# VH-VL binders against UPF0128 protein PH1314, part 12

Target 1, 225 residues: UPF0128 protein PH1314, of Pyrococcus horikoshii (o59052)
Amino acid sequence: MIKMLEGYYIIENPGVVPAERRFRMKDLKAWGYDLHLGTIEGERAYFISKTGERHEGETYIFKGKEYHVSRTQKEIPENARLLARIIIERGNPYLEVWLEEEDVKFPLTKEDPRIILKRIWEKEKLNQLLKHVRAVGLTTDFYKDNVFTQGIPLPYEEYPPKVRRVLREVKDIHRDLTGFGRFVFQYFGEVDKMHNYRLYWTLPTLHLFDIDIANEVDKVLGMLD

## First folded at step 4 (VH-VL)

Design a04 (from lu07 with heavy chain I102W T104E, light chain S30D L96Y; framework fv_lutikizumab)
Fold by ESMFold2-Fast, scan of step 4:
Structure a04 (fold): chain C 225 residues (1-225), chain A 120 residues (1-120), chain B 107 residues (1-107)
Amino acid sequence: as target 1 above (225 residues)
Amino acid sequence: EVQLVESGGGVVQPGRSLRLSCSASGFTFSSYGMSWVRQAPGKGLEWVAYISHSGSTIYYPDSVKGRFTISRDNSKNTLFLQMDSLRPEDTGVYFCARHYDWLEGYFDYWGQGTPVTVSS
Amino acid sequence: DIQMTQSPSSLSASVGDRVTITCRASQDIDNFLTWYQQTPGKAPKLLIYDASNLETGVPSRFSGSGSGTDYTFTISSLQPEDIATYYCQQYDNFPYTFGQGTKLQIT
């Protein structure tokens, strides 16, 4: 069963993700994603999809290249660099991730998303955000009613003052991001029972068919200055 | 069907060397991480070596580090364990085992094992 | 190293009984735990991975649960073919370590 993928933007982490900023397979599952192992033109690769989508054993053709999904994967390699893209499959967006290890080959990539990722994962901005969310020791996701903890939304005014301060900052960031920018910030989250802050946005809100992705890219670049 | 077959075990004197082999069939060997796990007579299981799918990442516990060398030949679907400076406490059945995939630390398929006895 | 301790070291049960084996890690292993079955003279067989996931082809009478440092393996209705030694293993950190094993016998 060969399938056609529509459109993509290539995103690359410029270096190995530091251990303190890495997430494990359980984190991806908590965010609503499954990780898969497979190949691109016979070279080993990883793919991320929405939880519940069946890709195992499937082959996809995109721009003349063959992508094969072998199985669901449990863990992200500790020594890997992340290279990700947004793909539309059967009208639904999902993530495709390549991991660079000593013997893994990356596919050809677009230049603009890599520049955005290099700037977004700049140590200063990422460390400041992670320090802030870690300091409060909360299990919190940003959702329609501002914030929820373990999936239970609470009115903003019912959170403790320290939490409300963090939530205002997260809400402002989320409000200012659209499409591509929201997708990128999914990688800033961690799941940890000691410091349980998760910062993510769901891909179902990303309408790649009718959004001018170039405008989203330009907006994110402006925010990085 | 996945099959792993070990060979190369035997009886050796302390301080000598042995090389174990594990022949893999029924799956794409080059896509999986592999380990060696041993079991002393009447005792439990002990992990002794790991090698990634490509051969680039290798780990050992302190008990064998510097004495054992794990390697693989993906073109021949074969895993190896070179055991140098053998000690009586290295005696046991040696299993080769396939990781669920090349990254996971658990084993979905095991060989039947090959016995190694280190005795004076 | 992470030490894995199983209890009991051995147990006897009758066909149809519910059998429970526990495994305790010396530190939090975040559900990176497997259970294996080993019959005498044979290689171990994977039964449960990630603490609670049943391996394909393994009978539904086997189950796993737990989190943090404490994990449980259960056989809901013991069958004669289940007589074996059972091992837990952690893979949260190197070196990978196994419990000492639990020998299950029939009465």
Scores: ipSAE 0.000, ipTM 0.415, lowest interface PAE 19.3, mean pLDDT 64

Design a05 (from lu07 with heavy chain L103W, light chain F32Y L96W; framework fv_lutikizumab)
Fold by ESMFold2-Fast, scan of step 4:
Order: sequence, then C-alpha cells, then structure tokens
Structure a05 (fold): chain C 225 residues (1-225), chain A 120 residues (1-120), chain B 107 residues (1-107)
Amino acid sequence: as target 1 above (225 residues)
Amino acid sequence: EVQLVESGGGVVQPGRSLRLSCSASGFTFSSYGMSWVRQAPGKGLEWVAYISHSGSTIYYPDSVKGRFTISRDNSKNTLFLQMDSLRPEDTGVYFCARHYDIWTGYFDYWGQGTPVTVSS
Amino acid sequence: DIQMTQSPSSLSASVGDRVTITCRASQDISNYLTWYQQTPGKAPKLLIYDASNLETGVPSRFSGSGSGTDYTFTISSLQPEDIATYYCQQYDNFPWTFGQGTKLQIT
C-alpha cells in the first residue's frame, strides 16, 4: 500500500537540537519527496536518505526563526502551522509551500496514492500523465509497529505465516516495480529501488508496495523510449 | 542444491519456431521470478524475457517482443520460452536464470545453456 | 536503453597480480550493478551485487566499487581459477543490460 503524506508543519521555537540532527533538504535531491519515505514516531518525524541513513525531521532557520518540520496532522503540537503540502489537482501532484502567515490556496488531500493513480489512468491519457506528474511519495505502512523484525530482515522461513503469505504475494508486485513501477514513479519523482529496499529492511515497520499492476503493464513499458 | 537444466535447442531455418524448457530443482520454484538470457557467438549476454513467480507479470525487450513468449508450469517446476519467427540474429546459447531475491533484478543461479542456431 | 561499456575488452595478467575492470553506464544507475564470472563451458556465476556487496561463498579477493555511471571490479591477487570472462549488468531500468564482457587470461 502506497500512501502520500498530507503535509509538513512548522513548529515555532523548537528547542536547541544537536548539530548532527540538522541537515539540508537540498542534500537529499528532491525537496519534500525523500521525506515521504519516512516514519512518524511519537511527536518526531524521520526520513530515509538515499544512503539508507535514518534522519530525524528537518530543522530550518528562516528569517531568524527556527522551524522543525512535522509531517502529520495526527500529532500536531499546539504551536504547529502548515509549512508545505502535496496536492493532487486535475490528476497532477503539486507542492505548495507556506512558511509564514500566507493564504493557503488549495485544500490538503488525504487520498491514497493508489486511488489517485487509478483516477489519473482512468481519466487522463498516458501522455497527460507523463506531461504533468512530477512526483508522488512512496510510503507503504502495511504493518505498523512491526516489532517482530525491528526493521532487520529475517530468513523467509522465520517470518510468521501471515507475513510469509504477504511476502509471496508482493514478490510479483515488487518485481513489477522494477519495470512498470519505476517507469511510472520515475515520472512521479526520483524513486529508486534502493530507497524502497532500505525502507523495508531498515525501519521498525514493514513497508510493502501494494500496486494493482493492471493488464496494461506491457503497453506502458512499450512507451518507454 | 539449486539446479537449472535447459533443453529444446537445435538448428532451425529462419521463420520457424523452437520451444525451450528449463527444469528447476533444489528450491521452491513457485517462489522465484525467472528469466531467459542469451549469448550470441563471440558476443555478450542479452536479457530476453522475464516472468514472475505466479506467471502474472511478463517483460520482454523490444528485440523479441511479439515473437517470443515466456511461460511457466509451477506444478512441473518448468520454465518455457516459445520462440516464433526465428531470425539468424536469434542464434546463441540460451540460459535460464533465477532471480536472487524478491527485491532484486539480478541472477544468482544460471543453467548451463542450450544452443540455438538459426541458419538456412 | 542503458548502454553498459566495459574496459578493457580483454587483458592478460600473471598470478598474484591486481586486476581491475571498469564498467560505465550511459546514465546514472544508482549502484544497481552486478558482476558475473563466466568460465569457458560453464554458466555465469554471481560475484558482486549492488555494486559492492560480495555474494556468499565468493572469495574475498573479489571486490566492487563505484557510483553513478562509473563502476570498478577488482581481483586483488589473481589465481589460476580466475581465468574467465567477466560481465557487469545494470538492473536500474528495463531492459536489463549487460556489458560486452572482459576476457581475462593468465600469462
């Protein structure tokens, strides 16, 4: 299951954080999109860099104020305000940034990316998808609090039967992602196999890609030129 | 011990067909994606076809698309490659190969290959 | 398609020598690169995956490195049984593509 994160929030006057927890979003390639591979643990947000390192949420200094980015509405502190959000409008993802008292133009979307992809496919031509889609976050929280593995992969035989059943089913889906999924998601942003693998195997939660690979997969791949 | 054994190669004239088979043993065949990779005389390796563990997902490069069909029979632990409208440039040794992991697109085990020669 | 170019196409070296083979991708492949060994008359064998990870059971004299478009395969101390053709393969994007191969001989 692929989920798009709703948005980013400003937490004004955060406490002093160690220097090693301060890093620049520009060092992660695509602004905002690498953060979609992260997790929420209590009041803190984490994300996975392309090197596979797990980082605590971003801290910025803007116009003399310190801001700590939180990525969910569920755990909003009293002093949090909307910083940025990902919006799907007319089948196209947009990043809207609000860093201080500015009017928000578009409502936040909470749609599952799978539903968004299905709508884009059904309503838009493939060429329209290729024209307008920039990037979507790839994060799939099929299992929350997967304490069983602590984010460390086990030999297949040692997983619980329910997990083994899911792993057999997603084997096809994940391999399809190396063709169809990366074709589709490359037009949705810089998503690569290493990020997906590291997210699955290094986080305390099991992340699975639940993509309904349509009967049209061979047609989509045939359009790669 | 993992073993992959190819068969069905031979000498055929251009425009004819061949069906290759790959017999798998030593692992749970139904749990792995499989591919065919060929090697022309004196040349490098070329990926030819992929099929997922269930058989639901299949990929081909443009060079063989529409002429080759990959399939599998999990009850018999066998992988197939149906090659139609064969051309001289299809000549080579054809290997079946097992994909390493559910997350990876490379091969941990290969068969010894079966030779295919397309000539008149 | 992503083109993989190996260098050199062939080389000769002595037992105990350090041997280096390079593989260049026509575009960034994000370390999705594998090295195989093919001895004459045998099937290819996986040696290195994800550019730098040694496959289980493969001798430690083999190693891989690199990033982006440029990758290197090294044999730190050549042994007689290493006579083979070596191939790199990218699996970043379909179609999966291989280098032309590097034929290694011992003199």
Scores: ipSAE 0.000, ipTM 0.407, lowest interface PAE 18.1, mean pLDDT 60

Design a06 (from lu07 with heavy chain I102F L103W T104S, light chain F32Y; framework fv_lutikizumab)
Fold by ESMFold2-Fast, scan of step 4:
Structure a06 (fold): chain C 225 residues (1-225), chain A 120 residues (1-120), chain B 107 residues (1-107)
Amino acid sequence: as target 1 above (225 residues)
Amino acid sequence: EVQLVESGGGVVQPGRSLRLSCSASGFTFSSYGMSWVRQAPGKGLEWVAYISHSGSTIYYPDSVKGRFTISRDNSKNTLFLQMDSLRPEDTGVYFCARHYDFWSGYFDYWGQGTPVTVSS
Amino acid sequence: DIQMTQSPSSLSASVGDRVTITCRASQDISNYLTWYQQTPGKAPKLLIYDASNLETGVPSRFSGSGSGTDYTFTISSLQPEDIATYYCQQYDNFPLTFGQGTKLQIT
């Protein structure tokens, strides 16, 4: 019998993540969740469920893919550290460096860790984007003057063909740098002049994950509103 | 659970008009560019209209410029295609399709299609 | 306009065969190419995007490669359910254009 997957937070390809973004399973085991090992279409994956919600050794079909959950490990707590680890395993190396350098214990620091992680990730993603665009020469001037300094960027289709190619290249690099998924370019609004623009990862198939974890990822990377 | 559902197709005589609708659900419609793609009987796919997420930017191929008008109502999660001065060569199945994101011109979700026949 | 030319227009192969379809653009499209599968009477389904990236839920026997103007779509071991028409599409520039399609038959 095959069942649909519900209530799992899924970490794909954990063995392929670069060293600076490597999964630290020992951190997850202390938290209020059950960690399960398994496969997606025969490739290794980790499945995280709230304590007591799932049984190991079951096969599920979801969005045309076959998932197998093979065993339960230790409880993992539901908090921003779990979200940060999922984001790191999906490809943000700066969150892992932040968590490793800080002496971070539960409960976390007085400031909401989701806001701290969001600031670090957003600032570095913007810097990586600008660094790449600077390498392209004259296109960099256009981005600085028209995209980053004049408020709201033009709709993608209204950019000149050369600029659209550079934007697609930068998007591809962001996808590659995070290791998984794609980015949406979003204007922050006029209030925050330091961070007028944000790029955040949008999961290609959000329903492969618990929809709540996808929303929480957006909250960690977003401005709350 | 992204879903796109087309309606408004039918049989019309040459020179007449038809308005197609596409109802979107399961995602933030106002964040996505949308297109219409058609397919004549036994033929391949042909892109016929694009509209940006805000509705400010619209593109057509030369084959339909001046005859077709794409529009959207983000408050109702609905995409439209107004087809005027229809010709027999406009006959085909019309698909509503979502662009993956504003960077990418490819389609991650398609509707089931609605048939349009221009004859009689 | 960017013209997309597929070859072959049709092909027949046996279950378990390796099937290759090619797509050529009239100008450099910088890997902005997708492959779709269409079963008769149904909407197209996205298989591959950005020339080589496999869409979620698509079997690993499907793959894409290529660069510049020349792109290839491969089914490593043909299955009965793969009988369909396959299309490439470029999105380097408007108008968006598709190849003419390749009809795959199993014999």
Scores: ipSAE 0.000, ipTM 0.409, lowest interface PAE 17.9, mean pLDDT 63

Design a07 (from lu07 with heavy chain G33Y H99D, light chain F32Y; framework fv_lutikizumab)
Fold by ESMFold2-Fast, scan of step 4:
Structure a07 (fold): chain C 225 residues (1-225), chain A 120 residues (1-120), chain B 107 residues (1-107)
Amino acid sequence: as target 1 above (225 residues)
Amino acid sequence: EVQLVESGGGVVQPGRSLRLSCSASGFTFSSYYMSWVRQAPGKGLEWVAYISHSGSTIYYPDSVKGRFTISRDNSKNTLFLQMDSLRPEDTGVYFCARDYDILTGYFDYWGQGTPVTVSS
Amino acid sequence: DIQMTQSPSSLSASVGDRVTITCRASQDISNYLTWYQQTPGKAPKLLIYDASNLETGVPSRFSGSGSGTDYTFTISSLQPEDIATYYCQQYDNFPLTFGQGTKLQIT
């Protein structure tokens, strides 16, 4: 079974995972995947039906307890697919990309946080890192314990080779993006011969003062220009 | 059993076009990135095209940019390579190959290849 | 582009010998290197990925090592069925590039 970190869940890059690693919503629940990261202000999850219709739900986490308040998983249509979850904390969006059974086909708009994430995926500088991405998201330091910035819990040489490659690439890419945001890497261990990890990129606040760094970031992230 | 079968190769004159196909079976084709790799007679391997699972992201080396077009039809489990303005140096066996995982760029399964000869 | 140079271009060895092939990248490729085996008239077969990880079902006599720009492929005890051409490939960046190949022959 896929293993959960307290207050978190494991997500995978949708549409690009081999078929044997794809799971339906009912299977994800059986694997403990229905644990949600949330805030006192609430969060939203996006699900797409086979007809392409987008549905929204809300989940909350209070004092370590999970609630799916506005919509439970049992209320989601049988043909719906997990797409994305947007968490709002004091006006800052937090986006996680969810597992799908098939290729991701969702309507992205210029103002949708997912369009920024998709542009990040398409940049050359991030392509090597994306080879190893099993979870993609945009996040902020909205937990007071700052679990998104936990850092490396193990000595570097004790990580599996695949994880060590990801950490080296995160370090190299992060150096170029420090003025715009940061990567947050978490490793959850091995379950059923699969190494489970999460890679987030912090949604920028636009407090950039170095023009060279700002220009490089714009090239990498594909912001509106 | 994973299987990739190429077809469409043949003998063609310089400047002409040829369309290669690769039929995939034994796995969920729509979940995998795919590539074309060629091999000239008695020579080594050369990557010529790479395409994402959805077909939205595509990469080519400079040697074929503007002449070759990679595409796919996930409903038919088929990968294509449209080759225009063929040159003698495009002669070789063309393999389709399955990317190992997420945008990995190396290949765990290959087809048997289809020969393409460009000569006058 | 990242250039991959293999040494030697050809190698003659006897059954039971230890065979070593090297691959050098024109820049640091952070262990993003594979080794393939190609027998005459057949498609390449993946043997090693990430410089040192053995693909499932591949005999343990095959191994890889190295870092940065310099990588090594070893067959600890050559068997007749190992006679083939071997290729390294980098996947650190596009365009994807292969070494020129090392043809392994019986002596």
Scores: ipSAE 0.000, ipTM 0.422, lowest interface PAE 18.2, mean pLDDT 62

Design a08 (from lu07 with heavy chain G33A H99E, light chain F94Y L96W; framework fv_lutikizumab)
Fold by ESMFold2-Fast, scan of step 4:
Order: structure tokens, then sequence, then C-alpha cells
Structure a08 (fold): chain C 225 residues (1-225), chain A 120 residues (1-120), chain B 107 residues (1-107)
């Protein structure tokens, strides 16, 4: 049976993928996801699905490629890395977040973002940020467009309409929710500028359901390192 | 045409209060963030207050925090700046300015300014 | 806070001259920089945004360039009406900060 699978997959031992781009299986389980072993065009791969979905033995066609799910993976092999694609859905209050595979490491900002986040997190602003960000709804396709390809953000009016909507909402949240919102926007914006990469506003904190805010912050900090 | 007209400036003694108003016309006021920017005599420009289009987000530099309050009335297309505990260093021309767009922090339209003098 | 330093603080030039003003940020501002023109006794007027984009209706003799911490504003052929004080402003981070201004006069 063939079904369409929307871009969720994990590649085992991808070679050049930076350590900070991997998810551990325990983190995915805490977020309500299961890990599956399978193949993409016959090459060994891992797949991520929501807990309780049955995928074993299924074959999916996504963007012309064949994805086959062999079994649910309960333990991560020592050398396995989880790579995820970032997907942002308009009107979805629970944003599904998957880190896109990258060939190079993102640097930290010149000011250590972990220290800045730690200071701001100790204040009661993170709950407001997550509440507002989850409500916004973001586009699912700006990572495929070359809008951030130059590593330098374009003037606002030159972005496609859907990207401008995302930037407008992100900017409004940023200003409304204090230095933390500003820092998150600035950090991911600067990463895009410096390394010709996409805006990573939507890390795991935006997808985590009913998880303690401290745990959500820790996951984000662990993934960025 | 876009117009911003300030009023409420004047001469006051240190420690007193003053309220500035900015009347906006020629555009959808409720869609734009607004700021107040001041200029002391013979000096450069200094940003002193920001308010988002909805009025929910407000920012001040440390120099005026706790003394100045920015607010807006979108139904009347009016921006306000309440200035309490005024000091001689608050003397200057106060401009209201429209932010070009939500992503930006630059100003495409400015009022002509209203003078504020704080003198004993 | 991000400090904006302009150079020179004042400049005298003749009509037809090429005029260059620089603006240096104390940290990387990622091209989030504008240039304003202020005639004495008047409000500032936006000339350039995002470091290099000319505002609609502004003459093509004005241009901006730069990246990171160092930015330049140029008037390719000075006209009498260009006599004013010019300010750069960063909008990378709060608080918004302006340069101290460059006063441009005709000789």
Amino acid sequence: as target 1 above (225 residues)
Amino acid sequence: EVQLVESGGGVVQPGRSLRLSCSASGFTFSSYAMSWVRQAPGKGLEWVAYISHSGSTIYYPDSVKGRFTISRDNSKNTLFLQMDSLRPEDTGVYFCAREYDILTGYFDYWGQGTPVTVSS
Amino acid sequence: DIQMTQSPSSLSASVGDRVTITCRASQDISNFLTWYQQTPGKAPKLLIYDASNLETGVPSRFSGSGSGTDYTFTISSLQPEDIATYYCQQYDNYPWTFGQGTKLQIT
C-alpha cells in the first residue's frame, strides 16, 4: 500500500551532519513521536511519526521517492543520528518541527545565546512566547524558496507574500514578548545571514505538548549546541 | 497624504509633567507601529518610546523608563506621550514617527515636532 | 546598546562634488541601517533603508553601501538642496540608536 508521507525521515550515519542537528530517541518519545527503521529509494533510513500511528510494512511515495517503513525502532544505535525537516503549518497551533539536514555547523551568536536564554528564561516570559508562537501559524514552504539563500535577508518588500506574513508575525511576537522573542528572532536571522541558511524560528519548543517549560528550553539549548 | 501633527509641547519646570499628542491622517493608523524621537538643541536624534500597531507592545530606553508612558487610541488616530518627572536633559523637539513596516525599525514619515523646554 | 559613530562630524563641499559619509556600528547590525536627511528646523526625511535601498521619490544621486559594522552614504553630485545634517540609524536591536549626525555645508 502506497501513501503520501510528508517529509518526515531520519538518516542513519549521514557523514557530515553536525552533532547539534541530531535528535535523541528519548527526546522524540517525550514529544510524542515514534522512530521507525526503513529505506528511502533502497537506502537505509529512519522515519519519525506521531506515537500510535501504524507504519510498519507500509510504502510511501513523497516527491517521487519511495519510502519503506520496516519496523518501529525502540533503541537508537550508538552511531545513529536523527535528522528532521522543519515544517511550519499555517493555522496549526501545534507546529511540527524537524531540523533540516545541513552540511556545516551553525555558529553561536557572538554573544553566547545560551547565557542570554538562561537569563530571560528565568523570567516568566517563555510561557507567553510559546503561547503566542503556537497561535501564529507559519508557512510550510519558505525553506524551498531561495528567499534566504543569499545568507543575507532581503528587504521586507522583496519577500514572497507568504514569507512576509511569517516575518510580520515573527516580528510582532518578537516585540510583544520582550528580549527573549527578540533574541530568538535575531539568533536565527543571523544564522541565516552568516551561513546562507533558512530561518530556524521554529525549533522543538513550538511543537512540544503540555511539557514543562524548563524541559522545552533545555531541549532547544541541547539541540543548538 | 500621510500627515503627523504633534501638539502639547511647552515650557515646564523640573519635576513637572507634560502630555504630548500626535494626530495621524492619510493612512490606516491602526496598521502601523509608532515611536517618539527627540532632539536636544544642537544635538542628534534619540529614540524615546515605541508602541506596536495594536498597543500591546511598548518599549523605552533606560533614560526615560519609569517616567514616560506611550499610548495610542486607534479609534481617534492619535498617539500620546505622557512625560512625568521631567528633567532639564529632557529638553528638545519631540517628533512622532511612523514605522515603515512591522519588520523594520525605521521611519518613513515624521511629524514636524513639538518643542519641550524643561527649565528652572 | 549599539553605538553608532559617524565620520566626519561636519563637511564642506561645493556643488557638483562627490560627498561620502561613513557610519560605524559597535557590533554587526546585518544591514539594518537607514540614512535620514534633516534640514535645519525640519523633521528628518528617510533617504535609504536596509543600508542600500533608495526610498521612493529620492533622487538617484543618493546611495548607500556597506555590511557588518561599516556603512557608507554617498551623494554622487552635490546639489544646493542637499545641504543638511545626515543621520544613520540602526534597527538591528533595541534601543534604536542614531549616529551623532554629519553636517554638510556648501563652501
Scores: ipSAE 0.000, ipTM 0.415, lowest interface PAE 15.2, mean pLDDT 63

Design a09 (from lu07 with heavy chain S56R D101E T104E, light chain F32W; framework fv_lutikizumab)
Fold by ESMFold2-Fast, scan of step 4:
Structure a09 (fold): chain C 225 residues (1-225), chain A 120 residues (1-120), chain B 107 residues (1-107)
Amino acid sequence: as target 1 above (225 residues)
Amino acid sequence: EVQLVESGGGVVQPGRSLRLSCSASGFTFSSYGMSWVRQAPGKGLEWVAYISHSGRTIYYPDSVKGRFTISRDNSKNTLFLQMDSLRPEDTGVYFCARHYEILEGYFDYWGQGTPVTVSS
Amino acid sequence: DIQMTQSPSSLSASVGDRVTITCRASQDISNWLTWYQQTPGKAPKLLIYDASNLETGVPSRFSGSGSGTDYTFTISSLQPEDIATYYCQQYDNFPLTFGQGTKLQIT
């Protein structure tokens, strides 16, 4: 089961913000699910808030422990453990999960602070994939209804068969997605290959927990071809 | 066991009307789109009419638009085709067909068909 | 309207033969294509959907392939019970359209 975790942001020590911290704890509480990991430059991770500000996510505190989320050139604090990192190389994000010298595949639960990185990683992976796809219209009047300009869906019965099929599969994977189904019709391939197209649900976040990350990523990316 | 049973076919003169019925059983009728497909003697298949699961969306090919009316009664698990201003070219076997689940394009179950003959 | 053209319109083959039927769409239909089998006096039966997916309960000797505008249906080893007329159908757009049919006979 995939669902959005209420209280996604770190709440155990909301008032503890060291002056040297590169991002503000209150931003996580204020923005909630709207934070995005923008880039990893070298060995540092950054978050982008709703206001467009970049926040460096080198460390954070969860349940009284400091967590270091990157392979920085600075020494990791003595009381911190490296749990995971997101690296974007040549436009491809990937997540490595380990603890110290352990390279362990963990089931991520709502109690695991790595859930924040998993959700950001899934969102960033989808965003990197989609930026190389061009929007196309359907062979029906769906395109003429300005779906691509407003993102407003047609009544379910009016969608073509292939749109209904992808919508069903997206709903099965993302059970707690709401917003009545905004869609973006896009295609894979170079600008000369307009015959290769797919329908994608607009997935603002991939809020995953209590499941195997590899299987979930494979399912979502499989639908994206 | 999904079953679709057509009825109402017969022999009529050009310009007359017929109403076909399709009785559905063995599945939740109100969850599926339905179509009528016809076949002239010795000829191929031709799609005639579509209606969505709720009845809100209806499509016809130009050949029958304005003459045929598809409708459904979900409380009675019944699909209908009202055929007005019949022509000799409308002669054929008329099949009731179910669209696969949420996919509305292809037919996973068909009725046995009911014959319609339009002759003078 | 999307026009569907089958080739050949009829063919004769022997039991055990490999049989191939083609279906050509007048425009790209993105694999939204099915193949049906119809024996004389009966309703059509779904064999293959989404161009290449075999319907449950259908023998593995039946297969489909293709993309864009060109699609192929194959029977790897013809059996007597396979004598029928075969139809392709597109469901990319309304109106839904069928090929003219291919009548398969055994010699």
Scores: ipSAE 0.000, ipTM 0.415, lowest interface PAE 17.1, mean pLDDT 60

Design a10 (from lu07 with heavy chain H53Y S56R L103Y T104E, light chain S30D F32Y F94W L96Y; framework fv_lutikizumab)
Fold by ESMFold2-Fast, scan of step 4:
Structure a10 (fold): chain C 225 residues (1-225), chain A 120 residues (1-120), chain B 107 residues (1-107)
Amino acid sequence: as target 1 above (225 residues)
Amino acid sequence: EVQLVESGGGVVQPGRSLRLSCSASGFTFSSYGMSWVRQAPGKGLEWVAYISYSGRTIYYPDSVKGRFTISRDNSKNTLFLQMDSLRPEDTGVYFCARHYDIYEGYFDYWGQGTPVTVSS
Amino acid sequence: DIQMTQSPSSLSASVGDRVTITCRASQDIDNYLTWYQQTPGKAPKLLIYDASNLETGVPSRFSGSGSGTDYTFTISSLQPEDIATYYCQQYDNWPYTFGQGTKLQIT
């Protein structure tokens, strides 16, 4: 059975069918993309392009299929969602993210759909983290330097209450940034076979951390509770 | 308080014209898409026209395309529906409706409606 | 055009009953569906948007569910003030279309 967990659909028997996660199209324009309505071979579809590109009324031919853009959406519907799907390449847990919503087939930009969706997710999570850090008077540099470069930090209880609150909230945002990547590697059970690395979303991009560094990060984050 | 007040309805003969107005108050009219929706006596709801917040995007169903014209005057907070070549099947109560703050969506506020009767 | 079919067309129930109305689209509408309540002589009122989201100020006894082509509207415990005609509407594609309505009567 497929179950929803934290906005992700998962399968109870890994390796049999793809799992999926959901993104809000409401945020698409804020990340520098426009949503368009149209058709592919007469069938309803949504297209994504870089903000500022003009596509209304245009028809494109790609690999023998006709793509028609009927209109650009100036306001993004609140309930619109992009879906991302996980592919399991036999023996290798592999995250391949693509547009899977029934009406979303291809972007009208030359960029690969998987790269576009990855960038959308990265930008959204980075913005959440930066807004929180700035609001409390901390910087991204403070987070990076104190977590990744200064070794094992002070015991959690030794931080001032305001700092403890911020670190706890940053942990929650960081969990969101890393959740899907960690899910893929851990869910498919191939962490040690994937060159002793763990996949993490971290500032500013997606990274593979050596397992010793990942363990050190986990220690620091484990103090935030 | 959001208010939408329709006017301009009446009794007309087939082939004649009517112009409906909808006066909006209690919100920033220029920020919302608007529609006209009608209801024939004892029947259900039928969408008849849409106009975007700027007035640039307009849609009609085939039943009224070429006969009805939706327009707006944002400086006067007023929505219009010009109905030409009226037919008996156009008879009904005409509501103006505000789209939620999302374009191409659902209607969060409606006017009281204005009756239109087309009879010979 | 997307056709919206409601069932039943009319329903009678008692105060406190669970009431269920269904709405079927002729094609997938991706949860772009609303439910409205229309009391006699009044304009429609928005109850549910995006298939399952309750509009602010609407009592929690109202709920919506469904996906694809099949959607359901439920009143968990019917109250006298719920006597009305209920309409579903799709906004997935132009033209916007409504169901024919379900007239709810209380016994």
Scores: ipSAE 0.000, ipTM 0.392, lowest interface PAE 21.5, mean pLDDT 65

